VH-VL binders against q96il0. Designs and how they scored, part 205

Target 1, 167 residues: q96il0
Amino acid sequence: APERGAERRDTAPSGVSRFCPPRKSCHDWIGPPDKYSNLRPVHFYIPENESPLEQKLRKLRQETQEWNQQFWANQNLTFSKEKEEFIHSRLKTKGLGLRTESGQKATLNAEEMADFYKEFLSKNFQKHMYYNRDWYKRNFAITFFMGKVALERIWNKLKQKQKKRSN

## First folded at step 7 (VH-VL)

Design R6j (framework fv_ebrasodebart)
Fold by ESMFold2-Fast, scan of step 7:
Structure R6j (fold): chain C 167 residues (1-167), chain A 120 residues (1-120), chain B 108 residues (1-108)
Amino acid sequence: as target 1 above (167 residues)
Amino acid sequence: QIQLVQSGAEVKKPGASVKVSCKASGYTFTEYHISWVRQAPGQGLEWMGWINAYTGYTNYAQKLQGRVTMTTDTSTSTAYMELRSLRSDDTAVYYCARSLDYSKGEFDYWGQGTLVTVSS
Amino acid sequence: QAVLTQPPSVSVSPGQTASITCSGDKLGNKYAYWYQQKPGQSPVLVMYDDSERPSGIPERFSASNSGNTATLTISGTQAMDEADYYCQAWHSSSKYVVFGGGTKLTVL
């Protein structure tokens, strides 16, 4: 099934351009920024001899990436929509059209827009605070599993060295 | 003594809405997601969505998007699932289940289930 | 459309090894979970993260997940293991969870 990078289906501006690392890649690959989240996705390389612990770490990192992408795609879309609605509402209240006499988009001054930004930030403050909490919680878990993988690799090297010394 | 206790059975007419509750105890409510899973009589399990009890962030099954709303009340450690525009094929036992935030499908504790019957 | 396919039924004699499969495209690249459900009861998690057992689940339960197939294995099957078994996976590309159709295990 094709990967879905947005709440709505998304296709590239020029043809179909999905996040797809080179087929023969032997390393993690960083893709272009997602249109909606503005975050760069990471494609994780799967080694032939991936341990169960390494697999758990990789799946955790992939799930965290999806969670992060989903949050920011939704937040950015909501911001854009509410901003457009606010501008339209204020222009209507003033009896103004959506375009100036010169055909340019009618805009609000910085003081009027400050009202929108203040309301948006206040409304979303708790949501962003919870996002930061979850983000740190997830990164703590990832760091913990990274430590476990590192210890596993050290132990494997010690076992190999011990076997070599025995014969 | 981790426990999820759900509200009692309900009978609704087509087009009505139902709201099922799930009260959690024995753990820190905000450290886990609550998922909702339903099971029609004689059929299998169907995932409906999950809610992060800390952030209130939700993710719903595609076929229920627009009809379902999941919420939590952290002061009472209770999760809620509201399903609107009920049809006869919504007749099912509705379960709440607990999962870790990085493992959305790992349902380690389940509520007892709530039978919702939709009939005219 | 994510789909996990399970055989509708599996029958084994007491003490025999039961094997329940769950098939899905590239399922081995996802986390697999297994649930046991007895009539009139809620499901119970019996295996998580492909091959891990929750506390309280007997050692005779084991599981694997590779390629397109996840397998739940019950060695020395007992009458008390008779139940419906469901596999489940997280479907990252669609951002949703999917369950298999379920397998009725009969011990006779």
Scores: ipSAE 0.000, ipTM 0.493, lowest interface PAE 14.6, mean pLDDT 80

Design R6k (framework fv_ebrasodebart)
Fold by ESMFold2-Fast, scan of step 7:
Order: C-alpha cells, then structure tokens, then sequence
Structure R6k (fold): chain C 167 residues (1-167), chain A 120 residues (1-120), chain B 108 residues (1-108)
C-alpha cells in the first residue's frame, strides 16, 4: 500500500536502516531505491584512520542524505494521501462509486486532476522553496568541507614526502 | 503504550542553566522528531524547537537561538533540552512532544510537562 | 513574525455548535493542527492535516482550512469540551512552528 502513516511511524526509517552493503565492500556503496522516497541510499565506507575533518564531512553527507530521504518520503506520502482524498471527494460529489465495474480504482479525467495538481503545488509551494534553499546550503557546505579535506590530504602527502626525504 | 516521560520540577536562580529530559517508549525513537514547547503561567503555547532523533539535526526558535540546545541519546530513547542564562520570564511548564517527520508540525503525543521556576 | 490569530474566548450552550477560528496569511496553503488543553494537563492533538481526526477524538469534532482561515467546529458541544484550544501551523520562512494565542471555550 502507499505509505501507511502508523506502520511507517513504528518502524526504523524505511529503506536506509535495513539496507547493508555487501560484506566485501571497502568503498562507498549505492543501494536499491527506498520504497517510499524512491531515492537510492549511499552507504559510506569508514576508514580506520578517518580524521576528525573527514568524519565531519561524512556526517554532513549522511545527515544530508537522511534529510533528503525524509523530505521525499514525506512528499510522496502527502501527495498520495491528498490525491486519494481528492479523487474520493470528487467521485462522491458526482455520485459515483470508488471502484469501476472491473474492480479497478475509479479515476478522474485529466482536467479534474489538473485542479488537484495546482492545489497541491500551491499548498506546498513554501515547503518546496525551503527544500531547494536548504538543498543548496547543504551542498555548498559539503563542497566546502570536501575542499578542506582535499587540502588536508595534500598537506599530509607533502609532510610525508618531506619526512621521507629527511630520513 | 506510546508515552513520553519527563524529568521532575526544577527551581533555578537567574543566570543558571536547566536541562530537562524526555524519555520515549512504545515506538521507534529514531523515526520521529521531538519538539519542545513551553507555557508560561496563564499564557499560551510557545514553540522552542525540534530535534530529528535519527540525525540529531535541530531547528530552534529564533528568540531562543544561542540559549537553547537540544540533544538525544538513542541508546536510551531520551531527548534533552538545555536552556542557559535563565531569566525570571523563562518560568514555564516545558513540554516535549513527538512530531511526525511526514506531517509538518504534528505533535500527537506529549510529555506530562516539567515546571521550571526561575526565582531570586 | 508569523502570527495566528484566535478569538480569546467563545461561549456556547450545551448541545450547540461551537466554532473557533484561526487566521493567518495564506494559512490555507499550509497544514493546520488543533490542540485541546484542560487545566493542569498536557495539550491533546484533536485535529491534524486541516481536517483529519486522530483515533479517540469524537466525531463531533471537525475542521477546515481555506484562504486565510482555519476553523475548528464542535457540534453538539458537551461540558467535557470546555478547554483552551490552540491552532498550529508550520512557518517555512523561519523553519519554525507557530501557535495561535489560544481560545477559551466555555460551555454554559
């Protein structure tokens, strides 16, 4: 069934928390699409000698992924819920049944569904703007820390080269 | 079955800090946000912020930014709210509430409340 | 700052319909929630997602949200419904939740 609120609420976060990379993986791994958000999670490899800066970058990426997963799972849930309620209300207003004679769910024509999409977009306009803003802020922060990690790795290589040269 | 149990009443002097706990049971702690809401005597509800129990990410009310810190301990399914530099107008009942990540602002289960009194 | 405006008090006789309004700019474009609070008790969620009723909340509670106004309606009001009622919405520009000022419902 499309996301069931009570069922989802009482389980670990969908897709991500129950997914494990193959035992032999020693690099980042991409999983199957989460059934609710339809996004593929990335499982990050944690090096044994991870620096504090590398850890901060990884945590930012993991938190951003979780935020992204939650947003899209929520959007898909609310879209599905409101779509079904809209269809139900319109069919009830028309005096029509919820099922066709073939047993399939009754649907509305494209013009009627356009009204729903316009209403949904309007109702969620601010939420989508907030998502886009935060998406840019998070990716900017990740890029910044990626640069810091790259500089740290360059510095460590240069330091290592000097040590080898002096020894 | 689902409940949030808060720590007991506190009496603090101005300038002190208070840390209120909120222990969750009966549901998967990491699947919900925890919101904190306070209510001064005879006044309405004031939202303080929320924390994502899975990521630890927080959003604080602008009025409290810099004075409030929210944390969680997933091993004990407990949320914490620390308020620093207490003033007499921070006297209030402090509530924790479970918020659904799929319904913005939904607070369906509330703790019993913690009275924090700030007095000279 | 975002503001949700509620009347401070509403009075009804037992069995009559009570209506509590909550007004805010473009509130109908957001999800509205309603809480009931009795003296000395924690708030209780009575309506969510504009018009949805949690399990355990009587069918006489209903709500709507359109334009700038959300309305909580209690039909056949009973003495047990006497309480403070708060509306709530999400304010996206500041990433925060906003509560209405509260309405004291008296049943006399």
Amino acid sequence: as target 1 above (167 residues)
Amino acid sequence: QIQLVQSGAEVKKPGASVKVSCKASGYTFTEYHISWVRQAPGQGLEWMGWINAYTGYTNYAQKLQGRVTMTTDTSTSTAYMELRSLRSDDTAVYYCARSTPYLEGDMDVWGQGTLVTVSS
Amino acid sequence: QAVLTQPPSVSVSPGQTASITCSGDKLGNKYAYWYQQKPGQSPVLVMYDDSERPSGIPERFSASNSGNTATLTISGTQAMDEADYYCQAWHSSSKYVVFGGGTKLTVL
Scores: ipSAE 0.000, ipTM 0.456, lowest interface PAE 17.7, mean pLDDT 80

Design R6l (framework fv_ebrasodebart)
Fold by ESMFold2-Fast, scan of step 7:
Structure R6l (fold): chain C 167 residues (1-167), chain A 119 residues (1-119), chain B 108 residues (1-108)
Amino acid sequence: as target 1 above (167 residues)
Amino acid sequence: QIQLVQSGAEVKKPGASVKVSCKASGYTFTEYHISWVRQAPGQGLEWMGWINAYTGYTNYAQKLQGRVTMTTDTSTSTAYMELRSLRSDDTAVYYCARSTGYKQDFDYWGQGTLVTVSS
Amino acid sequence: QAVLTQPPSVSVSPGQTASITCSGDKLGNKYAYWYQQKPGQSPVLVMYDDSERPSGIPERFSASNSGNTATLTISGTQAMDEADYYCQAWHSSSKYVVFGGGTKLTVL
């Protein structure tokens, strides 16, 4: 029994995709991992009677998702680029080719790669600190608006209860 | 194989709006962003914004916020760019281009749509 | 607020090396991209990720990006290379895309 979304296909041969959310969905759709960020994107369901406050929360969540996707896509691409450059440089220094006899990419041992990881983490420390700061700020804002939406829903429920009681 | 085909030239009066289309083919439309870039006669390239074809999220150039709207129709693999309250300085060739999102490396471009704003 | 500055024009003789610069604050901390545009045509990506060439772009095209300056270098320049060249980078916030003003390369 595969995921229901996997059953949906584009009618054109070039358009067969698991990445498109179901059109008739009444809840959020979670896609496959993005090839650059490795994070699963969410397509948010928009209810017919979305309040202005609910819309603000949804837009904030969408904006935060895009920010997060772009940050990790950039980090992963930068990591991959610098890793390839490091490996290439070290292999050149040793007088080795970039490919093995079997055509596979030549690699370095774990000890040599540890040097790269240490350097990469050190170089990107400030960037990751700013990311964490902004991530906390965004999550605080989302939590705050989630609280406001929850209070709005409680208020609406209480108003409905009072209305029924008065009748 | 991969191509972006734009709608034809438009002549508009000041205050009107224009909506340019960009039909993508040869790749999975929802895996890439579509960016819009314009070029006034004899001038350089000016970025207008981009849209995430998967989520529908948009990011517009500060100068154009409030006047531009970007949308997509995933069923036809088509992106749209609507510019409102046209002025003479909006006369330009408008391009759509495929991009990866964060890096905004524009690897494929549409043929361009000339929009002329005159009386 | 970010601006990328390019020389308005560069002239070379056939077979000579052309050098086109793109300057911006801390540009070397960003990825630079280069586009070629011939009259009446759409731009074409000629260099990406600072120094990488797309398939189909001649080996005589190379690029670098360091400090505040990115450079596009065309070795053995040919008449067919005559075009406008634009550099591109992202705003420091990664929210906006920035293009350079463009450089007209004339092959004499």
Scores: ipSAE 0.019, ipTM 0.611, lowest interface PAE 5.5, mean pLDDT 83

Design R6m (framework fv_ebrasodebart)
Fold by ESMFold2-Fast, scan of step 7:
Structure R6m (fold): chain C 167 residues (1-167), chain A 120 residues (1-120), chain B 108 residues (1-108)
Amino acid sequence: as target 1 above (167 residues)
Amino acid sequence: QIQLVQSGAEVKKPGASVKVSCKASGYTFTEYHISWVRQAPGQGLEWMGWINAYTGYTNYAQKLQGRVTMTTDTSTSTAYMELRSLRSDDTAVYYCARDIEWSTGEFDYWGQGTLVTVSS
Amino acid sequence: QAVLTQPPSVSVSPGQTASITCSGDKLGNKYAYWYQQKPGQSPVLVMYDDSERPSGIPERFSASNSGNTATLTISGTQAMDEADYYCQAWHSSSKYVVFGGGTKLTVL
């Protein structure tokens, strides 16, 4: 193989992908799933002649993505930590070690885990309801502004078609 | 009915930290974002960042990144702003404000302000 | 980052029209907001989305935003309008909210 100088890679040493949009992209770009949120990030293209309405739509979409990414990253982390603490707590109460005789991680059966899932869902019920409500509100708003942008583009095209260059 | 009430004035020495509170009432706290804006004596307004009251997601001004932390307590409908490593040029009135347009800087209601004085 | 420039002061006689400008590169391609701040008080939103008025703001307040300049216009200016006025725009990144330097409106 040719001996070229080493270059910065798009993959971390642990094999984790980095989000790196193609250079000179004129389109929205979709990246690999985030390690923590498990959602795919979108890089939004910003036109130089972006109208105020187009800017508002893009802001709303970017803000919605950031909000969504942060929500799920935090939720997944909280779920994993509380699940592990629940398992360890129950094993300790039973007088069992954290490892089986075969050296594998000790686990709880489905009946025991049902208690955790019920408590986790109950504890996070209000949080998930507000998330779902805001998710729908955001998507309805995005659709509404997409419609406004479409109408603006039609109006501008009609104005340009009727434009008479007087020289 | 809608109101934001902030904690009282603070006097701090350089290098100390300050934590300002902002208690919201008259609306559903988790449906709006809270922004923080400061104003040095005789100077203009400077945006510090915002927090999503539902998710806790934050976005801080680059100038303050690493020195500011914004948090909320939904059980008391209260937002907090903590500024660390205080300098004399951090002397300002600190405002919280409700952000209605997905944190685009449209501040419809403001707290009364909290004067933070940093001096030796 | 985009910088917003306002005149430091504007003076008008009672009943006259006051015009406060806010200039920034391609500001007309961004939404502009306006705040009124009276001495010892918190800012109050007086205009949003370039030209919209919040409920409770008198109709004598109007605004526009085109090209590089946003303008707040107060018709029939009253003594009660004496205040500092700040324009504000959002940078194209959600990381940045930018305020103008402020304009002191004096009604004499």
Scores: ipSAE 0.000, ipTM 0.497, lowest interface PAE 14.8, mean pLDDT 79

Design R6n (framework fv_ebrasodebart)
Fold by ESMFold2-Fast, scan of step 7:
Formats: C-alpha cells, structure tokens, sequence
Structure R6n (fold): chain C 167 residues (1-167), chain A 120 residues (1-120), chain B 108 residues (1-108)
C-alpha cells in the first residue's frame, strides 16, 4: 500500500495536551482549552485499588477524550486550510494579489465567502453526522460501563456483609 | 513497515461458522479501526463493518447485522471476523483493512485476503 | 438499487486519457475515495478526500467530485494501469461505508 505519512496526521494521543493537576487532588481535574481543538482536557485520577473493570472505563473515557480532541483539532485545521485555499484560488481567478496595499492578507466579500461556508458545511455534513453518532455511541458505552462499575462496587459491599453474617 | 496478515483459506458447509484473523504489525494497533470487506468471485467490494481496536465497539453493515461479530485481541494485535449461518453466497475473499478516525474513511493498508468457500 | 453507480468497463488506447465516473445522489457533498485492484491482489488506495493522491501514486492520477458525480482521471494511460477501479464514500443509510460496483479499465 502507498505510504501517506504526514497526510495521515498520526499523533500519539498523549501528545494532545500537557497539564498538571493541583497538589493533593484526589479527583479528576479539568485543564485549560487545548490550543488546536479548543476543548478542555480532563486528567483522570487513578485510585490505588483500581479494578480491571474500572481501568477499562477510565481508558474508554480517556480514549474518547483523545478522539474528540483529535477530531476537532483536525476539523479546525482543515477548515482554516481550505478557507485559505479557496480565498487564494478566487483572488487568482480575479487577477488580484494576495495582499492589500496596507500589507494585510487580502480577503473576499461576505457574499463570496458564503459560498465557501455553504459548500464546506454541505461537504462535511455527513462527517459531522457520523461524528455525532459515534459521540453518542461512545457516551452510551461510557454510561453502560459506569453502571457495571457501580454494580461491581455494590456486589463487593454485599460480599463483605454476607461474609460477616456467615461467620 | 505496516502490515496486515490474514489467516489461511477455509472450506465450510452451509450452516457452519467461519472465523478469520488479521494480525497487524508496524503500528500501534489500538490507534486505528479495522474494517472488513469481502469480494465474491468475479464481483465487487462489499463493506461488512469496522471495529475500534481500543474500545472494542463495532459498526456492522445492516444486511449482516445478527450474523457477523468482530473482535480484537490487543495482546496479539489481532482482529477477528466471525460469520455465522454460512450460505453458498457467502463464498468470497475476505479482507481486513486499516481504517482511520471518522473524518477519514480511507482504507490505506489491506490484508492479503482469505478465501472462504461454502459448499455442500 | 446501487447507491454508487460506475460504468462496468472503460477502454482506452495506451497514452490516452481514461475517465472513470462514480455517480450518487449529492455525492459532491461527501468525500470520495478510489481503489485500484489488479487480478489476484488486494485493493490499493489511489485517491482520497476527493482529489488527494497518496505517496507513491503517479501524478497522472487525478480526481474530482462535484454535484452527483466523482471522476477518476488517468492521463497518459499505461498498460500497467489495467485493473478494476472502485469508488467509495460514506453513506448514512448504508451505515457509513459504500463501494461502487467497480469499473474494469482495459488498455488496448
């Protein structure tokens, strides 16, 4: 298969954002908005006695966060790049330079830009719809695992009570 | 070096089940989706579904819903596709392919294919 | 009925331009992808995101996607381009992925 390299934009999920929770935090911590995705990252607290099921839930939540961060970082980058390419293409077609006499980047009027926004939205409508479907699917899965974790904790408490009574 | 290596050819009777494997190497297995695509002899490509290697969540083609199950084993970087209640029209070469995040639905690397023959 | 329709075959002479179409309702509002498959081999991605070319694919391959039709264009067609070509797009009613029926390109 042909190598796509940079076009794939493969990034390590851990590379999305760096932040440190406050000292003495024993709960999840919310950081500042990411520079590219504009979403706030969550640093998950890891309990000392985390069960395998709890670990699966935490990893699912972390993977979902990283997927969400990467989707919006890529979407914002794609929008900006395509917008600039559209503007440059239209200016070239009109025989205009890329910069105004004041040295600022030349741009198109609102009516011309409306065509770009409409086409971009239409072209990405299904992509956003699939994103929303996956987003809801992921949240339903997280809710399901949260329920399983809660059930596990209830079961563990009941086992302790039963053992005390049987002795 | 990215590679997807599939299990060998299978011959099954109608009503049986088949399970095809796809071993990934050369990349972080859990960062990509694995899709399954089949091709009947002399026919076109038919998408069957995909699985998220990290979460294990799946999306299946509607007409295969209820007959197909996709799974992964992260410890061996292997994806599996099981098709049940086989019929003669399930005879096909089955491919696994590496997919990407929802905003990119291309299949950039493909396995070599596994021929599954269903005959009575 | 097929969601994405391709002609079953296209024939060109060596050095001529081959044009393979893929038609679907409002296909231009979706991203289109193209795959090449030679006999006995796995498909190979040749075009993605309507008009982007993967590393290693010759510059004579180009593509467009507008309105209801996506088009794969091969300039200066060579004997080595003889293969089956498949278009692909995301489609909500098919639960995400749909392939065209495929086009056999013959270089005579």
Amino acid sequence: as target 1 above (167 residues)
Amino acid sequence: QIQLVQSGAEVKKPGASVKVSCKASGYTFTEYHISWVRQAPGQGLEWMGWINAYTGYTNYAQKLQGRVTMTTDTSTSTAYMELRSLRSDDTAVYYCARGFEYHKSDFDYWGQGTLVTVSS
Amino acid sequence: QAVLTQPPSVSVSPGQTASITCSGDKLGNKYAYWYQQKPGQSPVLVMYDDSERPSGIPERFSASNSGNTATLTISGTQAMDEADYYCQAWHSSSKYVVFGGGTKLTVL
Scores: ipSAE 0.000, ipTM 0.458, lowest interface PAE 15.0, mean pLDDT 79

Design R7 (framework fv_ebrasodebart)
Fold by ESMFold2-Fast, scan of step 7:
Structure R7 (fold): chain C 167 residues (1-167), chain A 120 residues (1-120), chain B 108 residues (1-108)
Amino acid sequence: as target 1 above (167 residues)
Amino acid sequence: QIQLVQSGAEVKKPGASVKVSCKASGYTFSDYYISWVRQAPGQGLEWMGWISTYEGWTNYAQKLQGRVTMTTDTSTSTAYMELRSLRSDDTAVYYCARSTPYKQGDFDYWGQGTLVTVSS
Amino acid sequence: QAVLTQPPSVSVSPGQTASITCSGDSLGDKYAYWYQQKPGQSPVLVMYYDNERPSGIPERFSASNSGNTATLTISGTQAMDEADYYCQAWRTSTGHVVFGGGTKLTVL
């Protein structure tokens, strides 16, 4: 049901995308795609006895998700805006209107759009390289802390088991 | 109200070190990067580096590599920039500025600036 | 030395259009940003992503970026626009920021 993300890019902003996780879940939940970024948000479960290390990992994952959402929302908006401006500029150069006789948006063929895509990719190469670099750094940090949390949980379980056997 | 408030003016001798602070308020400190930019009297803007406030990752200008260190104290929402082995040509107004990772280096809010004078 | 080249000064009469250029190799392949700085004050972001205005910046500010040249255009220039203007871009591989040398706009 949640495959409405592509259509959201062609409509006027009608409101905020929403999702609701099941009540009292003990697991993370994945929502429908965000209207602007087209990425699925994750609702992070907060344990009742969350350790400082678990809290640090959760905050890092939440911050990374927000960073990722903001990046792609901005990128998609920029693409749509520049594409529209390019189409309008080329139609104006040809002496054509922005709408067809039926009131539909006038479009350019694939050959005419090739210059736009080439220029857009070239212009955004730097930005995507920084995105990839930051994405690697963030995922390295998340993986590292996930490892620490896993070791902490194993150690606590072993400590608890040993103390129960000693009693 | 979003504000970045910097420490006061400093006068240092050549070879000394200076540490400038930048206290953020009115927003969630760890959600934004802090960048440092300096400006010598009558000269243009020169980027020094940035720090990610949550992770503590840094990226420094090549010219300053080995002389500059950027740190944060999340408990006080404060960023610090320390410059070592000061020279007379380090005399400048030093600015901190808030930046968002997705904007790739735009600086939407700036501190008031800190004048650092290096003289013998 | 600055990698981005700006004219040191531009003079216009009130109500006229000011044009400030910023030149660098393949600058149009990068996003350009513009800052305004008045004497004794911190810089203020006036343009981002080549041609986008932050909230609070008047519509008379516009910009473009193509080929090797980015341009900041101020139409109907007012006395309050008198300031130093700096362009800025990112270096591809390093994550480093570069600023232009700055342009003093004088409104006579």
Scores: ipSAE 0.000, ipTM 0.463, lowest interface PAE 16.9, mean pLDDT 80

Design R7a (framework fv_ebrasodebart)
Fold by ESMFold2-Fast, scan of step 7:
Structure R7a (fold): chain C 167 residues (1-167), chain A 120 residues (1-120), chain B 108 residues (1-108)
Amino acid sequence: as target 1 above (167 residues)
Amino acid sequence: QIQLVQSGAEVKKPGASVKVSCKASGYTFSDYYISWVRQAPGQGLEWMGWISTYEGWTNYAQKLQGRVTMTTDTSTSTAYMELRSLRSDDTAVYYCARSTPFKQGDFDYWGQGTLVTVSS
Amino acid sequence: QAVLTQPPSVSVSPGQTASITCSGDSLGDKYAYWYQQKPGQSPVLVMYYDNERPSGIPERFSASNSGNTATLTISGTQAMDEADYYCQAWRTSTGHVVFGGGTKLTVL
């Protein structure tokens, strides 16, 4: 098929979606939300004169985005799978099938689903604690590099001013 | 002191399986991934895969997919790497290393290595 | 495509600057890491996140990563720096790790 569409997303082997920004872009571009993580990916613009320190910050932000996307994609898939297994188990216990008389997917009421949510949260408590710990560590590292980039930019402006006076 | 201690050298016949252990100490085991890297005699480093120690997620090198399995025992802070259907070209020193593609991405601490010889 | 190419050997005299290159398609868009390995020993991380040096690694080690080439630079090279050096990066599409073929640094 000859039609491409304006933009297209590709799914990485890890389950993380990727997207293509417009052909010519001078700033960061935000894509549509990923099917599994429900997070919007960012494609970072690379300036022609990017410093090594600016490159490190960009790579750290890209790596953090990939980690965050993978975590939430896996979490959402696990949640959906366990939710369906819970519903199936409860319907089986009641002697009910997976479909209603109208052919729609059978569901549990809010009281029954509350049991699942309590179990899921308790089971995943440590996983969420480790996620929060890692998230804080990553944000600390990003903030640190942002500070280094800011200092580099100030230093470069100072050097440029002195260079003009020396000539 | 951060340390990774691997099991001892093994000699196997073609078609056999080997399981190498890597016991971690001096840090919180579940905070880091464990990667496995091998090195054939006189050759370079070859990445085999990693395992997330808390979640148990694995990612294996394409050429080893179907032959390798990585597991952990959090209660003993030990990682395991099992390689099946051994061939002569699997003769190598096998290393475990502390890593993550998403936190540090580096292999900052390595085990001492386990020589696996596949012959005769 | 994720193949990292290193020269098989580099030779320098003591006190001179050694440069070890690592080439790969769009390598500058990935973090590069460097490891030192001496005979009979495990690899040792000497450089991470392109140009960050771990504690305990001498200041004479530095690195860069731009375009298709990452470079490990050892200034004032000493006999103790003689070893095999490996670069490492990720294949972003798979989350897989790839190593360069290694470079034997000889100091004499």
Scores: ipSAE 0.000, ipTM 0.477, lowest interface PAE 19.9, mean pLDDT 81

Design R7b (framework fv_ebrasodebart)
Fold by ESMFold2-Fast, scan of step 7:
Structure R7b (fold): chain C 167 residues (1-167), chain A 120 residues (1-120), chain B 108 residues (1-108)
Amino acid sequence: as target 1 above (167 residues)
Amino acid sequence: QIQLVQSGAEVKKPGASVKVSCKASGYTFSDYYISWVRQAPGQGLEWMGWISTYEGYTNYAQKLQGRVTMTTDTSTSTAYMELRSLRSDDTAVYYCARSTPYKQGDFDYWGQGTLVTVSS
Amino acid sequence: QAVLTQPPSVSVSPGQTASITCSGDSLGDKYAYWYQQKPGQSPVLVMYYDNERPSGIPERFSASNSGNTATLTISGTQAMDEADYYCQAWRTSTGHVVFGGGTKLTVL
């Protein structure tokens, strides 16, 4: 049914009610960027006759999305906190206040900020490497389950053909 | 073998803080999350939070936000859970448990538990 | 405040099938996990990803999760299965974990 995409909203966990599938959509819906992770969440479509294996695949994709959202939300928060600390430290070293004479927030020039970016990137290099490793593992798992779903569908078609052949 | 070994039982007064340790062995510590779960006498399991051992990211139960802090020391493969402003209803056995990064909530290996008694 | 509801107790005769339910809004859209806890011991994972068994868990343990209800089923229940059982799910929107209130299984 064209409204089946809207129906999936009723099965979503609490806190996901902000997802609003378009009318007549029976496909996945992409939401607005999350405030903290800056990633767009995907709300997955649930077929009427979803098999247990298909359900596991969907849940794995949803869990992977949430893991990804949490990682980037935490990373962005850490970046913002360390950036502010760095700016405050450098302004203090210069004997400058946190505000300009015009009342605007004081900032560092690009050359000075390059020091922070180099330090942050270096410090977080291994964290991002482990993120990429885990992202790979999750995509491998998703691909594996996609393969299982495909085999299940092929087997079901073969079983149907065997029943017709016996008659 | 894979083991999570926790610190010994503690008795605290209301308003005090407690810090429970969980030493992991038999696997690569940074490959797994550590979760903390408590159980009051005769009651059920209550999730407190988890920490990603490599990144140090934390996620705490809403009702404990502001009172709990989870940390790790990768050099000793040890996770810590500190609970502040203790109340009598914080009396419980506190467990650490291992989760896989790609299967959060698995809790496949558990520590032996640490009894924390909050009494005046 | 999402809550997973379990019956406080379930009784079965030896050799009969025990069923322990866990209910919560749209629980079938989340992965369900099950833990066994015997007196004085730490919990043991007996089911993950709705219906998968960890190594070492007997095949008589099975589970399902659909709609608002997850069910742990123990076929040919034995005295050694007597324990408290807890369901658990995680909330995808927050990354938070929630446990059911627990069910005491008695084999008499």
Scores: ipSAE 0.000, ipTM 0.552, lowest interface PAE 12.4, mean pLDDT 81

